# Designs tried in a protein design chat: VH-VL binders against Large ribosomal subunit protein uL1m (MRPL1). Part 12

Target 1, 266 residues: Large ribosomal subunit protein uL1m (MRPL1), of Saccharomyces cerevisiae (q04599)
Amino acid sequence: FFHTAKKLYADDYKPAAMSSNAPSLTKDQAKKRELKRLVQRKAEAKRPATASPLYMPVTKALRYLRAAEVGRPQSQQTINLTTLVVGERGTAPLSGSVTFPKPLRYIKIAAFTNDESKLEELREKYPNHLIGGADLVAKIKSGEISVDFDKAFATPDIVPALQSQVARILGPRGVLPSVKKGTVSDDISSLLQESLGSMPFRQRGNSISIGVGKCYFTDREILQNIISARAAFKTAVDNQKSKKPNILSKTTLSSTHGPGIVIDFA
Below, E stands for the ipSAE of ESMFold2; O stands for the ipSAE of OpenDDE; V2 stands for 0.75 times the mean of E and O plus 0.25 times the DockQ between their complexes.

## First folded at step 1 (VH-VL)

Design s08 (framework fv_satralizumab)
Fold by ESMFold2-Fast, scan of step 1:
Structure s08 (fold): chain C 266 residues (1-266), chain A 124 residues (1-124), chain B 107 residues (1-107)
Amino acid sequence: as target 1 above (266 residues)
Amino acid sequence: QVQLQESGPGLVKPSETLSLTCAVSGYSISSGYYWSWVRQPPGEGLEWIGFIYYSGDTNYNPSLQGRVTISRDNSKNTLYLQMNSLRAEDTAVYYCARTPYEYVWGSYDYFDYWGEGTLVTVSS
Amino acid sequence: DIQMTQSPSSLSASVGDSVTITCQASQDISNYLNWYQQKPGKAPELLIYDASNLETGVPSRFSGSGSGTDFTFTISSLEAEDAATYYCQQYDNLPYTFGQGTKVEIE
């Protein structure tokens, strides 16, 4: 058991396996080792996560990681996801952004539009926020819905209704959408993504690392963020348009003081 | 489940080309792993010859001085070994063997399945 | 190339004896070492991988230890069926190299 625990925390073999640790290797030997390691890494990418001795279902992994963070300030505890990336020499590093259903920096928003297609899109993407048209404006005016959101956004078509009906309610709180504040746009979906603080990612070396939650998030919230990260990483791979695209491989969850635990992801 | 079976001529004359076949059953050679040839002279130890990756790329032991080619036929699920300019010292039992892919955490390169071997005698 | 040297080249022991053979690498190979058993007329069979991990289906009397340049392979209680030649193999670098073998004979 102690040898198994040691392997969960130690990555001593990973550098040795992926790079030469012998000081006297010739360039030809180093090249042969690198080619062999590349093929091994590509084959490993196809191996099921459940075959790993370090594998756990995400919910069990989260229980283990939360236990490892006992005694730490919860506001500082982060759960990280690291995905190994296999690529040919000269292939561009993967990069992009993930918009999480549960951001690590939470703000509550309101979004207003008279466009029914935009309302449908926004309600699907932001189900925990206030999304509506003239009906939502009327409910705020009547006091049926309290002004407890941190920011508000609108398309130009509903701005006159906002100004005439709820400006004296939203204005004093600093949340009335306006062109001057950059909170009004015909492309409200892009504006919301930008304002909610999508998480950027960039491959460094052979991996992508991104925070996917805090220890105090629910299992469901972290799972939804992991699914969003997977979709974004696969989109980045698809966007390479290369004959030799990068391949997503083994993915681990870790916390600041906890071990790396393999999960089913790629 | 996985089985490897070598076949070849048994007797080859010096300076000729050796051609060996390894038939694989129970696993598709194009789906993963890398596949090696290893030889053993009578009463001596083991010498790794080379491997072919599941992708089709190859790597050879430098000691064989460019005399060796390893290839495959995915439709027949079969591996091949060609060795040119045979000498008496090339007399050996020739094995094909499978190596599982490396775990990123562990680097486990071993030979988990071997064929039964085929004896090649190089003699006039 | 990495040279692997085994000791002894041969040994004779009785059923029930504990047998140890050693393998020495010409340079540091960390734990990247396997042990194989080869019976007369048969292909080698994997017993131990990554210096100390027992392959599935292999009897628990076989064990391996060591790291760096010095490795040991032990049979804790020799059985008649253990008469064979044993080989170590490094996989730290290509080409893969094997020890010269240790022949274990039952007396």
Scores: ipSAE 0.000, ipTM 0.374, lowest interface PAE 19.0, mean pLDDT 81

Design s09 (framework fv_satralizumab)
Fold by ESMFold2-Fast, scan of step 1:
Structure s09 (fold): chain C 266 residues (1-266), chain A 124 residues (1-124), chain B 107 residues (1-107)
Amino acid sequence: as target 1 above (266 residues)
Amino acid sequence: QVQLQESGPGLVKPSETLSLTCAVSGYSISSGYYWSWVRQPPGEGLEWIGFIYHSGSTNYNPSLQGRVTISRDNSKNTLYLQMNSLRAEDTAVYYCARDQYYYGSGDFWYFDLWGEGTLVTVSS
Amino acid sequence: DIQMTQSPSSLSASVGDSVTITCQASQDISNYLNWYQQKPGKAPELLIYDASNLETGVPSRFSGSGSGTDFTFTISSLEAEDAATYYCQQYDSLPLTFGQGTKVEIE
C-alpha cells in the first residue's frame, strides 16, 4: 500500500469534536447541546473572512503556499481548497462536480469534425490533442495513429464516418462518440472545455476538499478554478431544496506542506 | 461582431419577481466566456450581481444570494436574470456583460463587452 | 468584501490638462484591477485591464499603474470626449466590487 497522508487543513474552524461518554445525559440534554453547537457554528459561518487572523487575499496566500513547496516535485505541489459545511444532523452531504478552466490532470482527447473553421480553432486551442476530420478517421482506421486518448468527441456531421469506419476500433475501448453518451455536439468547444476541467467533489464529515491548482499554475488560473469551485458548491446547496439547507462556512487554501490560509469565498 | 441586448418590463411592483433577458448575437454563449449581470441605480455606482459560465455554472453576489437566479437558453442564445422580493432599492439600470476569458489562452479577467442596459423601476 | 475607494469623487479640468485618479483597495489585490469609462446614458467601456494594460482601440493618452492596494489612472492631454465617470474594479476575490466612480468634467 502506498499511503500518502492527506492532511485536511481548516482545523481552526472545525466544530469542536466532543467525545462524550456521559451515559447519564438525557436525550433532551443531548439535543440542547447539539442545538447550542449548531447555533454557534451558524454564527461563526456569518463572520466575515477578514475577521480571521489567518486571512489573506488569494494572491498573497498563493505566494506563501508556493514558498512552502519550494524544492518539492511538481507532481506534489497541489493547492487545495477546503470549505467547512454547517448543517443539521441527518442532512444529506453535499456533492457535485466542478468544471475547472484549468484542469489539474492531463487527459488526452480526440475531437472530430468536418468543419474546417472549427478544426483550425481547436488545433490552436488544444495543440497537444488529436484534432481532425475525415483524415484523422482514416489514420485511425489504418492504424497510423494509435488509440491512446482517454475520451473522444465529435460534431454531428462526422458521426456517420466514425460509425462506418472506426466503430469497431473505438467502440470496444468505450471512446466512440455518440449522442447517447453526450459526446456529440455542434458546440464542440464547450463540450471539450467541460470534459478537460471536470472534477467531482463530496462532503466528508463537516467539510468539502478539492484540489484547485498546482503551484506552477498562474495566480489567475488558480483564481478562476476557485471561482468555479465556489459556484459549484453554492449550486449544490441550492439544489438541496430544503427548509434547513447546509451553510457554507470558512474556506481555506492550503498546500501539502504549507499552512491553512483563510480566503474570502463563502 | 458580438452584441448584447437587454430587455425587461421597465416597471415592476415591490415584492414581485423581475425577469430580464439578454439576447446575444455574433457568438454562441455556450462556446466560451463568463456572462455577468451588473446593475447601476440612477446616479450611483456599479454593483456586480453574478455570472454564468458557458458550461452552466453560476455564482452570485452574497448580498443578493437567495433571491437571484441567472440562467441561459443555448438554443435562443439568450441569458436570463430572475430576481424575487423586489424593493425600491432594486431600481437600477441592469446590464449584461461578457467577461473576456478563454480557456488555456492566458487572457485576463475583465468585462470587454456590455449591453446598452435596461432600466427597471420598482414602484407601487 | 473588498472595498474600492476612488479619489477624487469629481474633478474639473481643461482640454490639454493631465488628470490623475486614484483607487485604493481595502486589502492587497495584486494587479487584479480594471478601469472603465462611462459616458452619460451609455454602458461602461473597458479602458485598462490588469492594472496597466491598455485595451485594444483605446487611445494611448490613457494609462494605469500600481499594485497591491494603491492604483493610479491618468489621462494625459485631456480631450473634450473624455468627459465621463471613471470606475476601478477589482477581481482578486468574489464578489467583484467597483469604486464609487470619479466624474471628470471639462470646463
Scores: ipSAE 0.000, ipTM 0.373, lowest interface PAE 14.1, mean pLDDT 82

Design s10 (framework fv_satralizumab)
Fold by ESMFold2-Fast, scan of step 1:
Structure s10 (fold): chain C 266 residues (1-266), chain A 123 residues (1-123), chain B 107 residues (1-107)
Amino acid sequence: as target 1 above (266 residues)
Amino acid sequence: QVQLQESGPGLVKPSETLSLTCAVSGYSISSGYYWSWVRQPPGEGLEWIGFIYYSGSTNYNPSLQGRVTISRDNSKNTLYLQMNSLRAEDTAVYYCARGRYYGSGSWLYFDYWGEGTLVTVSS
Amino acid sequence: DIQMTQSPSSLSASVGDSVTITCQASQDISNYLNWYQQKPGKAPELLIYDASNLETGVPSRFSGSGSGTDFTFTISSLEAEDAATYYCQQYDNLPYTFGQGTKVEIE
C-alpha cells in the first residue's frame, strides 16, 4: 500500500504531472493555455480533500507515518505538512512564521530584568525557563546555575550588569542579550512570546513545507500544530492585500519513509 | 463566542416539506469545519442527518433515502435544512451543530450545538 | 453502517459513587469515538473525544478509555449535576452513528 500510495501521490501532486504542453504553440496560444491551466488549478483547490483517492483521516495517516519510521533516529521522525499554492504569474511567494503549541525543538530560555513586576509576570507564564534579575546574574557568574539555555533575553535596565559580570560566560556561547540581536526590549513579554516556538516558512515553487511534529508526539499535539500552521498560512495569504492573492490548495502529510497522504486543510 | 440558533415551523403535515434555518454567530461558516444537522425524536436517541463542509460539499445519512438537502448562505452566515415527504416518524427536536475537526475530517466532534427546535409531524 | 451498543440503558447511583458505561462498536473503529452528556431539555455537550481526551472545561472526574470495538466511560465520583443521558458516537465511517444512550439517575 505504501509504494502504490507514493506512486499515486507523485503522479497526482507533482507539478510536472499536472503540466502539459502542445509543441509549437504560438505565443498567443501558450498564453491562453496558461490561463486555462490556472483556472483549472484554482478550481481544483476548491475541491474537498475527501474527493482525493489518497485522502486519509489525520489519525489514520499518523498511524501509517509512525509505522514507517519505527526504529529510525529522532532526526528522521519528523512529520511534514506540505501545502500546494496556486497563484498567478508574478504573485509574491508566501512567507511568515508559525508558533506551535508543541514545538518540534524545545528551546530553553533565560530572561533577565530588574523590574519586579515583570519578573512576577514572566515566572508565572514561563515556569520552566530561567527568569531572574541581579540574583540570577550572580548565580551564573558563580557557577551555581549552568548555562544550558539556548537563548537569553533582557530588559535594558539589566544589560550593564550582564556585560560587566557574565559577558565572558554568555558571549562565547552566543547567548549574551544585545540590541543588535533583537534580544533586548522594554516589552520583554512580547519579545518572549514572539521568540518561543516560532518556525519560519517560505513558499518554494508551488508549495509550502513545514514540520508539524515528531512521531512520538501525541495525535492531539500534532493536530494542534497543524491548526496553527493553517492559521499562519491563511494570515500570510490575507497579508498579501492583492486583488489576485495566492490560494491554498491540496495539503499532504508525510514522513521521511512513509507515504504522502492527503488531508483536509485549506 | 460561537452560537447557533435554529428556527422552524413547529408543526408540519405528513407528505409536506420541512424547512429549518440555523443562524450562526461568532464564526464564519465559510472559514472551516463541518456544519451538521442532528435530530432526536422525543424520548429517543440522537441521529446524524448530514453535514455541509465550509467549501459547500455535502453528505447525508443514507437512512433518510435522499429526502434531505443541506445548504447555506455565506453572506447571512446561515445554514438550512430541507426535508421532503415528511412522516410521523420525522417528529423530533432538530439541532444544528459544528463538527470540529482538524481539516482532514480525521476526528469530528460536535463542540457547539444550537438549542434545538421541535418539529411535530401531525398525522 | 456501524452499530453502537451502549450498556446499561439506565443506572441509578448515589453521589460519590463511581459509575461505568460501556459502548461496543459492530466493527473496529480504532479510537474514533466521542462521548456526550445531555441533560433534560438541553442540547448535548461534548465531554470526551478520540476515546480518551477530555474536552476543555470538562471536570476531571470524567474519563474515557478503549480502542477497537470496546469502549468505557467512567465518572469517578458522581455529583448531583451529573444526572443526565450519556451517548457515545463513532466517526470512523459515514454515516456517523450514536449509541442508544445511558440514563444516569442519582438516588
Scores: ipSAE 0.000, ipTM 0.379, lowest interface PAE 19.3, mean pLDDT 81

Design s11 (framework fv_satralizumab)
Fold by ESMFold2-Fast, scan of step 1:
Structure s11 (fold): chain C 266 residues (1-266), chain A 126 residues (1-126), chain B 107 residues (1-107)
Amino acid sequence: as target 1 above (266 residues)
Amino acid sequence: QVQLQESGPGLVKPSETLSLTCAVSGYSISSGYYWSWVRQPPGEGLEWIGFIYYSGSTNYNPSLQGRVTISRDNSKNTLYLQMNSLRAEDTAVYYCARETYEIYDSSGWYTYFDYWGEGTLVTVSS
Amino acid sequence: DIQMTQSPSSLSASVGDSVTITCQASQDISNYLNWYQQKPGKAPELLIYDASNLETGVPSRFSGSGSGTDFTFTISSLEAEDAATYYCQQYDNLPLTFGQGTKVEIE
């Protein structure tokens, strides 16, 4: 899940007022304009976070954000992390997942396999989750079990049954296991172990946004989550293996009513 | 079975505040997804208003920022849209919708609106 | 903001005809484009996601293609039930933006 709620418009970015009513550009003019913007954004990405007038150490930033949320409902006390991303035309956007030491919420999963030994192991280890083989697929198809899980995983041997019997139920809900999504593995135990507590992220336009804690978390818990997010974002950049990879730029912490505060991250 | 149902006043006067409700059933709004509002003036196209993420974080269309608040009540499994300083141009059918997300590898992702409410017409006139 | 421009704004065709709608983005959006169908009085419904992927349960006569700035949506053999307005939508950047819509009428 990704937040694109807040973007930092630092001194290095063009003021909003300058972009309101420009004349229409030809396709070639638009391309040249985007190239110029890319050069500017790459130069900005190379500046240290401490040079920003909006910079604070994480602990000081958290004090300000908590103060801004005093007296507010707990639903509005989420601390969000937004990282600006600089990329060239045609470079794939960044995506991946973060495993937080302190999860922001409980995640319910479903796991499917025809292997009896794996079913026994998984049911013992994950008793409060939905785990089964053809029997579980049949119960979902009949409506006996509701689709109230957040993620689903499968071994390759049951994928044909999932696609033929419950694709119309799980597909529209975004929880149908597939090789492309990384939700199918012979080593399903390792996949579940990694995925429980994990939070997906994807680049939307020029930023990645993700919740990293609640105001009532400790500074240490939020910091550990931030460090995990940094590692995951850098891994996503490294995995591109492109001659022109995306560059992580300025990163900010924010809350619903608080300011965007630049932190040392990338 | 996920269902979304909008409700609102139908008629609002210029300069007043619009308050809309979206009741969600079949899925807990605190458990996942982006929950969005989209509007459509009569005979015109679709305009995205904003979303609230299941964690409580919000994002609004810059064209409407300063006038819009999206909120929720997890205990009632309900989403809310509040828009102030209404004008005739705000006359539209207002939809709430769930936006899914899927990551398929380091090269990309996809997201789309998978469930929509039926929409509620809001007319702004004196 | 990314501007989405559809062509044509409306068209009239007969059952069995092939219909093509185009969508142009003001900047490169890779393949981050969806197509929705909206019938009169109803909410939009997803047909195509990620530029070319057919949503589960959607008839195979619908297809999408394209990347970058130029996208195409095709109905290979028009049916009476296809009378609707079709919208493209980008998800490369916020705010999310839609094309102005293409009204498909059956004659």
Scores: ipSAE 0.000, ipTM 0.396, lowest interface PAE 16.9, mean pLDDT 82

## First folded at step 2 (VH-VL; from b10 with heavy chain R60Y, light chain T23G; framework fv_bebtelovimab)

Design b10a (at its last look DockQ between E and O 0.01; V2 from the best seeds 0.00; counts 0 for: pae E 20.5 > 2, unsure alone 73.7 < 75, placed apart)
Fold by ESMFold2, look of step 2:
Parts: structure tokens; C-alpha cells; sequence
Structure b10a (fold): chain C 266 residues (1-266), chain A 125 residues (1-125), chain B 109 residues (1-109)
């Protein structure tokens, strides 16, 4: 697991914690300390993966991770990729989507509109997804329908109801439709077609974590998914347009029951 | 000056829900990187971490107690609330709330630098 | 048992130096770079003395220092004074939680 790998890695390498300034410090001491820690973390992000005692080439790492899952149900044998993100305080968390050459599962979608003709069209084309209007919003608010979808889209006419009734439920989960995220449009059919088959990711704390395959995937399939994830993470960094952008640091592969293994993120 | 103060019942019966409020001053829970945690100390025993809530409403719970704990905040009132359901005599302890600060790197390895005075909660038999 | 072990008690005379140890007993707990030390007088809340192994918060005497060697972190108090008599706890982060040692009672003779 990521915290376990970090602990082992930090013991062998880092003499001091990455902790933030303490409120018991003066304002000037806290700022100076923060700058020193940022410089240290940036330097750590540039060190080669091969310097870590937990490093392996990806194909070797996959052998160990597959071995750790022997005897488990195949559906539970997920290989996860976690990338550390180094950035300044208050920098917006990274987010985006990745489309894997070999997806782990099909994406569940919710679509919200008050337009009855659009409801009819979408229900016919997407029978396995949540399609609804104000009634669906109310059912999510009450808990009658659980939030088990990966993406949600809306027409503008229902956005006020979404924000007033379910923003507290959908917002923290990252699935609240918004104009800024491109999930609100008069033409949600086009949004669904473009987005279907992609997997969202969000930075949580200082890392981005995403499943990149199952143990039964071939090495090539997993490598191609890893490459796609790296490209998507780099695109998310580029889209921030910051003068001080986030830096993608160490990347670890792990399995559900296996250790975290440092890889060279290609 | 950063200060925190715990408030709530001092005597609770088994199976009830314990509600503790942390009222603080000298900092804002809207400030990036700021969090407030809850810890407890049974009489004569070690400290135990319970829960943590960050400025961005991210919440973390002790794995052994997660099913019984709920943490929430009201930033405008400078308050953090901990609820613990299904109280048992083993939960008798002094409960503390504490401030921490972590930088934007998102490490959860901060430390609790300012503490409330604590409130003793006794669970009757 | 706690994943961090401390001696139950230590003692010293005024003016001496004493050291309190904090050792990991499990391979799941081994990141001694994030050790913190807390002082607790009877009836009082804990007070942060050392964080990140060796850093002192503002207002903490330089008589308090922290270090590590291998899998053991240490708190050293030099120039021991009567007011140093208290319980001392080490803590570290592991498995998404803070772990505390069982505490060490420091007696000033």
C-alpha cells in the first residue's frame, strides 16, 4: 500500500518529516520552513526511481503483485497506480479523465434534464444508466437512489435544482454537473458519447490514485494503461496554466493485497 | 492566541450517542491546510486518535471506531463536532480537540500543536 | 500493546541529562522521521515538545532535543529541572492513524 511504501522509503532516505509549519512558530519562521520543505520535495521529485530500494521495472513489479493475489477472486485483483503530487499551498487539486486502451469496467453515467423529449431519447439509448429529471434529483436527496455513478451530466435547466438539493451529496464525490467541468450542456447526448469509456481521477491530498488493470491483464495491456494515465496526469498539470505548476513525483504500483512498488513512470 | 475548548456531557449512559463540541479561536478552519482532530485518553492509559476534519471538509476516522464516529464542522461558528454512537463503559476517557496544520503536499503526517484542556466523559454501568 | 514502546519510568538528578527511548515493535511502524514527543503534567493536556524527530516548536527550551538511531527515536532533556517531571509520550503516523507510545514517567530526584 502507498503509506506503507512511503514509510519504508522515508526511513531509508529522508532524515526529517515533510510536515508543514507549526502554528507555534512565528510567521516568518513558518514561511521560511515552508520554502525549505518545498525545495526538498521538489528535489525528491526529480530523483530517479532507481534510487529507491522499492524500485523495480514494471514487468518485474507485475510478477510480484500477481503473486500476492494468488488465491483471490479475479474480480478483486486490481492493480493500482499512485502518483505523488508536489505543489505549493493552495494550489488547486489536479483532476481529469483517462481513457484506457483496456478498461477495467464500464462507466456508469447519470444524466439530468427537465426536458421530457430528451429523457425519452436518453432512456432508449442508455438503458443501463440513470436518466431522470426532478424526480431523480429528489430520490437522490432522500437516499432512495444511491450515488453509484462515475460521471453525471445535466442540461442547464435542471442545474439550479441540482445545486439546491443535492450539491452537498454530489459535490464532495466529484460528480456534480457544472459548466466549468464541461458536464453541463444543452446537447448532453454529445457529452455522453465523448465521455463514455473514460475514467475520472482527482487528486486527494498529495496523490492521485487510479486502478490501471487486473492481475489477469497482460503486461502490455497494463503498460499501455499506465502510459495513458501518465499522459492524462500531465495534461491535467498543463491545464492548470500555473507559473508554479504541480510536479508529478514518485509513482507506485500496488495490488489489493500486495506491496507498493516504485516504478519509473513512463 | 490559538485556543480550543471541549464541551459536552460529563456523564453518559451506555448505548447513548455522545456529542462533543470543540469551540476554538485564534485560527479559521477556512484556512488552507488547517485541521481539527479529536483524541481521547482513558484514565491512566495512552492517548488515542479518533478523527480529523480539514478546512476542505475532508474527514478521517480511526479505523477501529469508524462505524461509530461522525465529525463535522461549522466554520462560521468556529466549531467542530464529534458524535460517537453506541457508547460503552470502555469509552470513558478525557476527550481532547487539537489543532494541526499541513502543507499543500497533502501528507497526513502532521502533529497536534495546540490542544484543548480536555473534558472527562464518564460512561455509567 | 502499543506499536511504540517506551520505558515505564526514568529518573535523573537536577542538572543531569536523561534520555527517553521510543522503539517500534512492528515492521508496520518504522517511519521514525515523523516522530513527535509530548509532555503531559498531571491533570493537563499534552504539550508538543518535539516534532519531526528533532524539531522544537517556538517557545520550547533547547534543553529538549530529539534524535533517532535505527528503529529507535530518543528524547533527550539536558540540564534537568524540577518542572521537567511529567509523563512523556512519543507518537508516529502509521496505517492512516496516529500511534502513541505507552508513556514514560520522568522523576526528578
Amino acid sequence: as target 1 above (266 residues)
Amino acid sequence: QITLKESGPTLVKPTQTLTLTCTFSGFSLSTSGVGVGWLRQPPGKALEWLALIYWNDDKYYSPSLKSRLTISKDTSKNQVVLKMTNIDPVDTATYYCAHLYEDSSGWYLGYFDYWGQGTLVTVSS
Amino acid sequence: QSALTQPASVSGSPGQSITISCGATSSDVGDYNYVSWYQQHPGKAPKLMIFEVSNRPSGISNRFSGSKSGNTASLTISGLQAEDEADYYCSSYTSSSWVFGGGTKLTVL
Scores: ipSAE 0.000, ipTM 0.360, lowest interface PAE 20.5, mean pLDDT 78
Fold by OpenDDE, look of step 2:
Structure b10a (fold): chain C 266 residues (1-266), chain A 125 residues (1-125), chain B 109 residues (1-109)
Amino acid sequence: as target 1 above (266 residues)
Amino acid sequence: QITLKESGPTLVKPTQTLTLTCTFSGFSLSTSGVGVGWLRQPPGKALEWLALIYWNDDKYYSPSLKSRLTISKDTSKNQVVLKMTNIDPVDTATYYCAHLYEDSSGWYLGYFDYWGQGTLVTVSS
Amino acid sequence: QSALTQPASVSGSPGQSITISCGATSSDVGDYNYVSWYQQHPGKAPKLMIFEVSNRPSGISNRFSGSKSGNTASLTISGLQAEDEADYYCSSYTSSSWVFGGGTKLTVL
């Protein structure tokens, strides 16, 4: 069952391997063919998910996917959301970020500020993270504290100290706070809250794919993440400000070793 | 208040089937997201998970003991039953039933937030 | 062999902070996003102290905190008290199984 479903899914999306012996289409013929394909893809995008033979409700889909991952390492039990994107040639690929209510990975963060009041607040809220000011910078500089955090954030007031004292340490590791990276803010609390669950996405080819959960997540958690992802994708489309915006098409849930299952997003 | 209580024989002979019943109150196994699990702890040893049953009748078993374990529920009685076949002295342990906490519907997730007091089962000839 | 490894024992004096580690020993262990910690006093049932790495159930003292670094989860007990003397077990979910560490005996000196 699963093998057949995967094959069907793969065949549906396999660009017809141009048989090497296909007569070289004239430029005009090729263009017409491309246009026809685009029209077809657009039409398909308008079809309800329930019309797909691979359609399942999300909860049912998750059961199947979890079953497919039984016996696999936990680290390899990822639920992926893939949304097809239909657009004209030359359109910019969709990109953005999504904040998941249930992050897929636990990350350790560092937060830097000279504001003592903020430090206290952050330490209370994020006791398992590295929170500090000048003292923390000094400890990192001296090597007393190892750089074992995945991301770092800062308020503007402490950025000069970070740059002067620990840029050589944090920079090569890609964790140096910067305005350009959006990791510096006066509202560091909000920044941390948003960033702890944030996952970037980028269109690759004709689809966006993002992990939306692990098999050991609850259905609710995964569903919430899916909803968040969908919203983020829609936002990305809306932000293209194009006369011919990309269209989000068929959405599929899959797991690392599981089939693609079509789901509906109301 | 959530409470769980284990009941069953405290002495079992080898090769027999052990049947334990968990009677609980303060929650319903008809509630979405609720599960009840069985765990055991041999004297002086670590905790071991045995089985879990969810509100939707999904069942999970320890891989090493799967062939010997059967878990079932009677929602109307607020009971979960565990059966373990071919019992051996090595199965001597305190057996616990526990409520699995999750705030959402689903399976493949949970932690045990409320425990029974446990019942010591001794296997001897 | 347990997928989770804990030190056999840890000790501390009243008022001190101690940390108990829980390391993944198997490749089957994922991101430890669902590490839980249980306290067990002698002759008593386990009590949930921490869930999902760092969350405290209602009624659990803020002296108990959980963290994770890499493949190691940690339980920290600050302001150690005599009543904290117990066995502590870490737990996680792997491949449709709940697994426990070997337990750590905490002695308050």
Scores: ipSAE 0.010, ipTM 0.457, lowest interface PAE 10.7, mean pLDDT 87
ESMFold2 (binder alone), look of step 2: mean pLDDT 87; pTM 0.902

